# VHH binders against MKRN2 opposite strand protein (MKRN2OS), part 26

Target 1, 223 residues: MKRN2 opposite strand protein (MKRN2OS), of Homo sapiens (Human) (h3bpm6)
Amino acid sequence: MHCAEAGKALIKFNHCEKYIYSFSVPQCCPLCQQDLGSRKLEDAPVSIANPFTNGHQEKCSFLLRPTQGTFLREYDGRSDLHVGITNTNGVVYNYSAHGVQRDGEGWEESISIPLLQPNMYGMMEQWDKYLEDFSTSGAWLPHRYEDNHHNCYSYALTFINCVLMAEGRQQLDKGEFTEKYVVPRTRLASKFITLYRAIREHGFYVTDCPQQQAQPPEGGGLC
Short names: E, the ipSAE of ESMFold2; O, the ipSAE of OpenDDE; V2, 0.75 times the mean of E and O plus 0.25 times the DockQ between their complexes.

## First folded at step 20 (VHH; framework vhh_7b2m_4)

Design g4 (from g1 with S53K; at its last look DockQ between E and O 0.88; V2 from the best seeds 0.00; counts 0 for: pae E 2.5 > 2)
Fold by ESMFold2, look of step 20:
Structure g4 (fold): chain B 223 residues (1-223), chain A 119 residues (1-119)
Amino acid sequence: as target 1 above (223 residues)
Amino acid sequence: EVQLVESGGGLVQAGGSLRLSCAASGFTFSDYWVYWYRQAPGKQRVVVASIYKGGRTKYSNSVKGRFTISRDNAKNTVYLQMNSLKPEDTAVYYCARESGWSPFEFDYWGQGTQVTVSS
């Protein structure tokens, strides 16, 4: 049976001197079979933040998605990533060999790097105009697209650098932007994908629990 | 709690030198990208120099070759050595820490130290 798990968070709870990861608290501990249907957990379960978001609900953000497929289902860590920038309405401006596209769909499972803070209303007020003006320049025509040097990433980063310069901030090259803002998020995403797929395949995932209370598990019971 | 405290500002004649210090508490500079910014009267804050957690440095064009940013991990302090000062370098200088999560988000600023270059 194939069911969609969109939007589902992971949880972590302590039992049997282990951290146990799952989609929900199971009726029985998968290690000792003790009934968990009451308040038998030493600490409350902790929700593990989903690193993916619906990019069309993100304002003024740099987004990443796999060019093909989705992160949770298909991404293998090697596939090309496509990038774009949202306007204030969640429309994703992105550059490809077809020119600048203004997508209202297709970015529902994205990694998001927020570009503006809520209290930066001066730039927020002009964001949509600047992004549109930038995007209609001759630099981003379809025939100017080139996989290595004039692509979706250079489009997005060039716009970001125009905003950074206008705000008196340090501009960034691709390596700097990627290392500082993208890689930490893709590392978190990779860990989440690993956990998510393990839980989907096995029902749970287990790691050692540091600073665990030193007592044996209580006698187990099956559901 | 996180604090950044600048010191070392003052009045200097053109061509002179100053060394600014930014002392940190509540975090370790070696873990963050840290910046010096300056704000001249009536103008926006603009970046002067930055030092990355791996020690790599970067400068604005207006100060390159004259200013040097550095870090002393033992003292948890970032410095800005300012040589060949010009009247246009007159500003309040701020030390700032970027959040590390967005290029537009700075989560801590120092109180600022005044640098005035006369002539």
Scores: ipSAE 0.389, ipTM 0.754, lowest interface PAE 2.5, mean pLDDT 84
Fold by OpenDDE, look of step 20:
Structure g4 (fold): chain B 223 residues (1-223), chain A 119 residues (1-119)
Amino acid sequence: as target 1 above (223 residues)
Amino acid sequence: EVQLVESGGGLVQAGGSLRLSCAASGFTFSDYWVYWYRQAPGKQRVVVASIYKGGRTKYSNSVKGRFTISRDNAKNTVYLQMNSLKPEDTAVYYCARESGWSPFEFDYWGQGTQVTVSS
């Protein structure tokens, strides 16, 4: 039963001057028990995009997943993330103490950062060869693995930087790459996880509408 | 509509200076990472300089110490001050906006401005 809930879309709707989040629009408001069937168009539910994707469907992408478990189930926000790079066929190249692995499964719930644009045909044609040649280099042998400096992240970033260099582009350090591409997505993921877990536990999640704070009191015109 | 327009290119003698401008419309530069590229005849387009929304700058080794990228938020314009120009700096210079979604994605480019450095 738990596998079928993985990847459910969330919805947000307005009622009782609140935002209510759920997996689906309920028949009745969980707050006031009023029927939600006669909703005004203004109160149409908004779908919240799932920030997680099947990494094996994300070609030429940088992938993040928990080292243990899944984002939605076990991830506590502190556990280590594992990083990989996908080829054009959805195989995930990743580096660990065991060396470079080529995973055909295990990345079904991942955060993805696309690396190539659809119009980059030349690079896409060479991508798999580049990734394989890179991965078979003596630089990424198991005995060279170091948790702090020579790890899954450095493997992925080094490959990305090799491709950037080949394209005449600026290379990125770890901080830059993290700030620009990883942190925004992990923040979104964190919010989604919070909502998802709350809804799973309680059936719904409620937040205040942001617009209610901005009405300054109408200053009574002193006649 | 989002648009980038480069200006300030021209002919200059070796050792001279130019200031390129990239004016943006339809968006605010301060929210994006902006790049100067150049492409010499028969060569690949290469990054020259970049400025991030936070004001951090990076330069290619070939222009480091000679070129300065800056931004004027009030004018919504990014500049490239080029000093001590060399014949090897001859190229079409392009301004580009990074989309912020991918390291390889630049969603908008200018038309470019020609810089020619004579010996």
Scores: ipSAE 0.621, ipTM 0.837, lowest interface PAE 0.8, mean pLDDT 91
ESMFold2 (binder alone), look of step 20: mean pLDDT 81; pTM 0.820

Design g5 (from g1 with S50T; at its last look DockQ between E and O 0.78; V2 from the best seeds 0.00; counts 0 for: pae E 6.6 > 2)
Fold by ESMFold2, look of step 20:
Structure g5 (fold): chain B 223 residues (1-223), chain A 119 residues (1-119)
Amino acid sequence: as target 1 above (223 residues)
Amino acid sequence: EVQLVESGGGLVQAGGSLRLSCAASGFTFSDYWVYWYRQAPGKQRVVVATIYSGGRTKYSNSVKGRFTISRDNAKNTVYLQMNSLKPEDTAVYYCARESGWSPFEFDYWGQGTQVTVSS
């Protein structure tokens, strides 16, 4: 069986001219207490895509996770993130003060940026060799680790740039890679975390329906 | 449908200039990173210039100072101004759009335009 190690699914539905987010459609609307089972919903409920995945099921990808804990339970949006690169078997190569680690576990709730694409089929056979050869370089010994300039992120990005150069493509600096590929995903993850935690704590979360007059956001869930 | 069409290639003497154009339809260039690549016979395609969605530009060392990439959003066209051309610049020149999803993914390529620089 397929085993997803991400959190519970979220849904969105429209009632009382609000968008209501929850884990399932409740018997009664949490705002007005009307029975939802009597066909009172304007639109069918919509599932909200989970931005997290089991990183060990991601081939040839850049992964992000919190250095401590998990995104859904513990991450506060400001603590450090750790990054790594998966090989074709879901082993996560990552660099820390202990050198390059080859993790078979610990990345089960990750943000994933796919690197290898279907039109790069020959690269899949060479990916594991490139990643291993890169990782055994003297540049990534434990004593060379430095939090600001020679860290987990620079390790992963340097590998990505080696592959880009081998493919005849331009290198990306940290700002370019982060703003293009990382930030959009972390913004989606941040929104999902906010919804998930509000629903866990209060049973639901509410926002204005776009068809209404503009009004300021009220914040978390309502009773 | 998304389409990229290159034009402006031809035969030119060493030291001369050409301007290549890449006309887009089905999307706006301002939303995408756009690349000029070239492919000499028997070689892989290599990037020569990039223009980012914000308008910044980047060049390979072999063309820096001689080539200029630019974008005219009103005409939905990307240009490559090629000055001080050398015989080693002889290649088919392609424009390409990146997917915006992965740094290794290009979802559209033009058909290419031949540039030949005689010695």
Scores: ipSAE 0.027, ipTM 0.444, lowest interface PAE 6.6, mean pLDDT 82
Fold by OpenDDE, look of step 20:
Structure g5 (fold): chain B 223 residues (1-223), chain A 119 residues (1-119)
Amino acid sequence: as target 1 above (223 residues)
Amino acid sequence: EVQLVESGGGLVQAGGSLRLSCAASGFTFSDYWVYWYRQAPGKQRVVVATIYSGGRTKYSNSVKGRFTISRDNAKNTVYLQMNSLKPEDTAVYYCARESGWSPFEFDYWGQGTQVTVSS
């Protein structure tokens, strides 16, 4: 039963001078049991965006998924991530010990980094050809796979760098790409996972409102 | 409104120096990766130098040791100091901001400044 839970939006609302997170706005506050029906506009719930997407719907993108399981269910923050590149049709090209694979499914819960913008028509027209030509190179044969140096990440990054070079752009090393594009998204994902799991377990999650810490005590004016 | 304005281009003799400026408005350079590009006549635009948000710099091999990219946060300006200029450095120089969302996305460009190096 692939529980459709992967698509649940999180909601944040204010009550009892706290931020409360849930899958939906409850009828009553889980803290004070007051009815939440008559809310002021200032207390309107805010939707927390799901950082995960269906990778097959993300064209010309760099994708991350757990090698086993899903981010929301099994991912423990330490397990290896698998990397892929999507073509214009949502096929995910990825490199493993089995060689380059072309997946039409299996990336339904992924972190995505868009590589091409919708207005990059020239690159988009060539993208699939570039990706296929790149992927059929002898460089990415199964026997050349190495866990540390010649892996799914190097495959994706090498392709990106080939396209960048063809466009006269600066190539990125692994550190640069990771720091700039991967780490911010994985941090967001991690926060979301924490909230999601807490809500799943307890029905809600509560945090302090950041604004309450910043009032320095009104220094009593010495008259 | 976000704007990038290049200045400092001109005619210089081989071996001379120029300092290009890219002044930003509507955003803070320190939050973005900023690039200098150049485009010579009939050639593709190519990256010359990059300054990262953290202040790290990177140069193309063709300009390494001759050019220096820097940033003045107070003036919200990025500079390209060009020393030991060569005729091959003749190009329109562009300043560009990377959006930070994609390695292929530069969301703002300057109008460019002409650099001409005479033999």
Scores: ipSAE 0.495, ipTM 0.788, lowest interface PAE 0.9, mean pLDDT 91
ESMFold2 (binder alone), look of step 20: mean pLDDT 80; pTM 0.802

Design g6 (from m5 with S53K; at its last look DockQ between E and O 0.70; V2 from the best seeds 0.00; counts 0 for: pae E 2.4 > 2)
Fold by ESMFold2, look of step 20:
Structure g6 (fold): chain B 223 residues (1-223), chain A 119 residues (1-119)
Amino acid sequence: as target 1 above (223 residues)
Amino acid sequence: EVQLVESGGGLVQAGGSLRLSCAASGFTFSDYWVYWYRQAPGKQRVVVASISKGGRTKYSNSVKGRFTISRDNAKNTVYLQMNSLKPEDTAVYYCARESGWSPFEYDYWGQGTQVTVSS
């Protein structure tokens, strides 16, 4: 039977000189079977930040999602990602071989790169108009779509570059934008996916706890 | 504390040259892109030139061929060599360091240095 895809929080706690990752603090340590009441852990459990967000709750942001399926369930780390830009209402503008789509759903598990800063509220007031005007130009008709040079990524980046120019800022090419803003986030996402799947399959995931290992008991040697 | 300090501004006749400096402190200078911006009276601050952490340069069309950005990572300094100056280049010139968090965010700006080009 297919397992549920319900999203769960991830935590890390320290026990048995290991970092243990799980969905919640278990009643007993999965390694040594000792009871883990909250007073039994020397370090408080730490929540692991979820790198995914509901993209429809993100304003004025660049979003990434797998072209097919979801990050947690289906993404293999190698498949193509689809991208889009949210307006102020969480509608995701994205370009494909079908032209510009204005999605109200389908981006509920996305990586988000915020574009507008709080000190840019003049631009926020105009964002929806700029994005709509950009999107209705003849440049983004379906027949102009091309996998290498005129695709979802070039659509989103061209819009970002138009806004950068309007703000008096330097434009970015695909390599620069990807390296600076996308790669750091996809690395975090890859780690999270690995942990999530391991915990779902095995109940927990374990790694070494460096620099906190207890010393062995001092012996009755010559000392 | 992160600090960016511009210097080298002043008055110059059209056709002349100036060299601006931006001294940086309080961060690992070599890890960051650095930009020169200018703001003419009553106008928006706009980018003039940038230099990546790897030394790649870009220029606005209005200054390409006349201005040269460079960096000296050993001295934590970025320079703007400004040649063939025009009255339209009159502005306060600022250096800025990128934040790395968002494409529209800059963490730190200098106080600016005035450049005035007379006809």
Scores: ipSAE 0.303, ipTM 0.647, lowest interface PAE 2.4, mean pLDDT 84
Fold by OpenDDE, look of step 20:
Structure g6 (fold): chain B 223 residues (1-223), chain A 119 residues (1-119)
Amino acid sequence: as target 1 above (223 residues)
Amino acid sequence: EVQLVESGGGLVQAGGSLRLSCAASGFTFSDYWVYWYRQAPGKQRVVVASISKGGRTKYSNSVKGRFTISRDNAKNTVYLQMNSLKPEDTAVYYCARESGWSPFEYDYWGQGTQVTVSS
């Protein structure tokens, strides 16, 4: 029974002129051991949003997950990522050497890029049909799989571009899509993973407060 | 309030030139991709050109070599220089801001400016 360690929420609070990250607010500051119970509102802890989501709950989205393991547990920042597209029911369409798969599970810890907004009703109504028609085309047969050019990423991007074209929109190359939508989210995920793992190991993580660097020295008024 | 306002449209003869402007306000202009779209009568709205934050440009095949998109961040304005205009270029031209969150999301549009190219 792999207890799906539901990604613990992270919090950030200020103490000792530092930012302290933890899974929960401790009774005492880990730095100075002072009681943290009587905090001013200005020192209220801030929740750090988990960048990972259950991909099966993300409709009409581009999904990223590790090919092996999970982001929080095994991902080392170099391992290959697997890519999928969700339909309106949370089924994840993805392409591998085995052909197009339709996963009802396995994407519970994913990075999500929403493709359609909730107000895009017309596109949403056609989404499942488009995705199925696209996926059943001879272009995505198992024997056509190639690691470098005809893979899970190209499958997803080609589908996105087909829909963009149908909507009279500009298509994206791999570089553009990656730069615009993947890289910002993976950077955020990386930071979260670092914090999460540090807290898991040590109980807390400490960073400097950015405001302390910006006080220019008060130029002594030469009388 | 975020606003995009197109200007510069009008009537021009085939082979002529127009320069459209899209004035932006209410947001950090330099942080966004901007697009020109056009919609001809009875046709779907289609992309014409785009410009990135850093000034990278893309064009539809129909306007490539004739149109030039540019931006002036100091003026919060995007331009579309249209040369060698053809009757087929007759459309309402729209400026749009890409939200940056989704390839399908343009969160703000202008009201459009009419371009009419006579034969």
Scores: ipSAE 0.784, ipTM 0.919, lowest interface PAE 0.6, mean pLDDT 92
ESMFold2 (binder alone), look of step 20: mean pLDDT 80; pTM 0.799

## First folded at step 21 (VHH; framework vhh_7b2m_4)

Design j1 (from o1 with S53K; at its last look DockQ between E and O 0.85; V2 from the best seeds 0.00; counts 0 for: pae E 2.3 > 2)
Fold by OpenDDE, look of step 21:
Structure j1 (fold): chain B 223 residues (1-223), chain A 119 residues (1-119)
Amino acid sequence: as target 1 above (223 residues)
Amino acid sequence: EVQLVESGGGLVQAGGSLRLSCAASGFTFSDYWMYWYRQAPGKQRVVVASIYKGGRTKYSNSVKGRFTISRDNAKNTVYLQMNSLKPEDTAVYYCARESGWSPFEFDYWGQGTQVTVSS
């Protein structure tokens, strides 16, 4: 059972007038059993990047993971998601009913949103201090936790907004942040999960090639 | 190639009005959030206004009620109508495209247009 390492890309290739998805290009087409030598493919295989990253390697980022299990294995698309903020050393700050946690592990399969740009040197140098000072404020004590209003998401968003404000940028409400940055990534993740699970179960996944709408023959202008 | 070109800046008296334009090219304009920034001499660049794909707008407190951001997707142009201008509005104004990947990422900027408000 090739435990496809959580970080491996999928491969998409065209054969038998179908798109075939797999973890790697097989020696033989799963549909017609023909040898898939590199020269016999109509198109070069396309790599589908894994949308999940090791959160502990994503510095100064917003992270999202399932509260229980992993995206690839157990996530059903409806389960609660947990969010956090990474420091410069890959420690994930996150808020729950237990207060602010500092995780050195557990975020190895996450969706990441980078927060700082490489050119933000001043903020990067102060990031860890700022995040720690923010996290130790009385606002994020365990007894103040509330599922609907004062939760892991509000913690992360509040911190992000503090940084945005410090940088002279506009703040984001929950809806804006979700729409702009979370939803696009979760959609990609969902598609990937579907493909991944299908491949894992069957060895491959097949879809129809979009019919190249035969460009109507350029009507030879009867001169 | 992606380009943003600002125009409409100039010298105006306090209480006057200007309309800035930013012409965009090289990308699907309608798919992006557009921003106006300004930078006064010796100060940091700060956001003035933003406009969403769907036309929602946001303003900094300093310009709220005086400035109006709008977009014409058919012309690939974002506008900043500036009314009741004050000397404090003197700055280089920049048009920017938000990348959509990060709250802190603006991947393209214009060269800027100078706005000077005399007392």
Scores: ipSAE 0.654, ipTM 0.840, lowest interface PAE 0.8, mean pLDDT 92
Fold by ESMFold2, look of step 21:
Structure j1 (fold): chain B 223 residues (1-223), chain A 119 residues (1-119)
Amino acid sequence: as target 1 above (223 residues)
Amino acid sequence: EVQLVESGGGLVQAGGSLRLSCAASGFTFSDYWMYWYRQAPGKQRVVVASIYKGGRTKYSNSVKGRFTISRDNAKNTVYLQMNSLKPEDTAVYYCARESGWSPFEFDYWGQGTQVTVSS
């Protein structure tokens, strides 16, 4: 099948007292059919931030992707999400019922939470070793996989907590990590998916100006 | 400009108490987890306590039961009540805010306040 369109941008512009969303400024307003011309819009079009990235280009990051398919094309908003951690070469370490996998592909349309910060340079030099040693420790063998307490999310979060402890920092449980770092990003992703699919299907999407946005938040399982 | 200003440090006899304060400005204080860290001479800076924006608290094992973190969102202030102090608690204490972007990113630190516990 085709590659994901990670990195594709959406725009919003104002015409006919509406906010109009599209992939580019169209030749004519889709509502009134007036020729827009590049210098007829009262306000410049704005870009809508793309929440997805190619995870294999992300170093030392926590990644989320749908267990099946991709976010933009196939994700239904209800299916499980799979998670993993990238090494410094963009290899995604992830745990499933098949054990720890080291994926060089398959994460090209991911939500990314960067982990390593500039003040952690010494950790950067050791990241790949720590991740590999953690992953071969016997705790993550295939037969130890369990959906509720020993899964892809617990694998990734346990590694993160090992690094937090080494750095003298507070450990996080699943609820704390999810609410603080994951939910804000999945909320943006849900909005983007809704807009993207509407524009793909109809060429544009419209909301009222200035009072309201017509976009619901995303809900989905993690791992 | 984001600022975190600690106060309340000093010299105290073992078994005594101190109350540290951290006055915060330049951001929406109620939206953030706030932290107290300490750094003893020659040692790594480590977390001692944290308080979530909803008031939930966490403590390192070394201070659990002796220290209490609290916050006053109306005054943009976080506190550390330190009871039953030990010489091992001697350190510079820092107030910190994490970025909210990554679990490893703390983007603002106070200048620190010295706590010295005499035997």
Scores: ipSAE 0.447, ipTM 0.779, lowest interface PAE 2.3, mean pLDDT 85
ESMFold2 (binder alone), look of step 21: mean pLDDT 84; pTM 0.847

Design j2 (from n2 with S53K; at its last look DockQ between E and O 0.77; V2 from the best seeds 0.00; counts 0 for: pae E 2.3 > 2)
Fold by ESMFold2, look of step 21:
Structure j2 (fold): chain B 223 residues (1-223), chain A 119 residues (1-119)
Amino acid sequence: as target 1 above (223 residues)
Amino acid sequence: EVQLVESGGGLVQAGGSLRLSCAASGFTFSDYWMYWYRQAPGKQRVVVASISKGGRTKYSNSVKGRFTISRDNAKNTVYLQMNSLKPEDTAVYYCARESGWSPFEFDYWGQGTQVTVSS
């Protein structure tokens, strides 16, 4: 009976010995039709955080998006992901067979891995210059692009490693960066996508209370 | 409360050895990468060695072949065996745990232990 869905958040609540997922608390339980006034829910509804953000509002961050389409509507969990680095103005530097692009749009539904902390202002002051100088070097010309070893991911990670080295920190190879920072976020995103699509199609999604959750396909492709 | 407590520093002659220890508490130690850093007076704190949660090690070029990082997950302890010490190894040595959220953020640092290598 609820006719409006306005948010990007999901909620989970417990009723009828089930976990019920929806965009908002419905007036009636979709399983038993009992009125769900606030006193009828023993446990308060839990908000499920949206793992996606507008990447153009993210400063100094590693961004991840599907190469084609969007996460919520089209992503199948197996197709390639494209990556880039934001400057302090939310411009997304990304490398492809066309060279380094400086996108002001197209990353509005992204997974974001913050790189610099806000209290490290000195590095932030130099970030845009470092990123631009790095990007205009001859290493990232279009003809140097190669699918496996000189691609969007290697561009972004090479920049990150240059900054890590300048800060006296340990460099990371692709496997290490992916396992530590990307995989945990894509696993959360996959769960969210599964719930979002089921709720959009059926109005709600239901699992058994004990240890029953939908398992989405793994997403790990890179450009 | 997360705590990292270094020990084992001291004064040693060039060519000598020391073993540093870092006792960790307040978190699931086996889930985290651990690091040793050092900071000489007036210089930037820089990584010396790291050990992944699975035990894979990395070293800076200045210490490779002389230092060995290791961990004992049962004792929540990370070690740095320092052999063939040189005066340029003189620094405060810090144990660190990664944040797990961002590559540039460390959640926690130890208080440090002084290592002084006399020439």
Scores: ipSAE 0.400, ipTM 0.728, lowest interface PAE 2.3, mean pLDDT 84
Fold by OpenDDE, look of step 21:
Structure j2 (fold): chain B 223 residues (1-223), chain A 119 residues (1-119)
Amino acid sequence: as target 1 above (223 residues)
Amino acid sequence: EVQLVESGGGLVQAGGSLRLSCAASGFTFSDYWMYWYRQAPGKQRVVVASISKGGRTKYSNSVKGRFTISRDNAKNTVYLQMNSLKPEDTAVYYCARESGWSPFEFDYWGQGTQVTVSS
């Protein structure tokens, strides 16, 4: 069982007037069995980056993972997502009915949104303290957990908004944050998952090449 | 190359009005959130107003009801209509593009335009 390392990119290449997706460039085209070794530069394979990362390696980031299972294996596109915030050491702070948890593992396949910029030195130095102080507040006790209003997402967003406020920036509501940062990444992830699963099952995935709209023949100006 | 160029700043009396413009080039303007920031002397740069791709606007409390942010995607321009100006509005005003990758990332800024409101 080739544990395809969750972090490997997919390969896209063109052959037989099709786009072919695979985990690696095969020696022969899966469609026509021709040798792919003599490829023109124009036919160079394109790497499709894995949208998932090890959350514990993503410092000062907002993380998304399925509540159950993994994105690549079990996620059905409708399952609940769990969210967290990483400290500078890769510990993931997250809020549930059990209170705030500090996970040293379990987020190895996550979608990440970086929160801090490299130039935010002051905030970076205080990030861990700020996150811990925030997390130990009475607001995030287990008995205050509520699925609809006081949950993992509200925890993370509240913290983010505190940081934004401290930096003199506008706060974000749930809708704005979701639209701006979550939805684009989850869409990308969904596409990747589809490709990944198809390749896993069949060894490759084939799509039609967007027809280069034949530039209408430049109408030869009848001089 | 991505460029943001502010214009429309100047000297105005208290109670007066100015309209700032920020001309954008080098990118698909309609795909980005645009922001106006200002920086008063000796103070930090602070957000004044923002406008979404679809035209949703947000304002700081200090300018709410007085300033209006708008965009013309056909002209690749974001505007800041400033009415009822106060001496406290004196600052260099900056146009900024939000990168869309992080809540804290503005990847391009204009050079700024000076707004001075006299008492």
Scores: ipSAE 0.621, ipTM 0.823, lowest interface PAE 0.8, mean pLDDT 92
ESMFold2 (binder alone), look of step 21: mean pLDDT 86; pTM 0.867

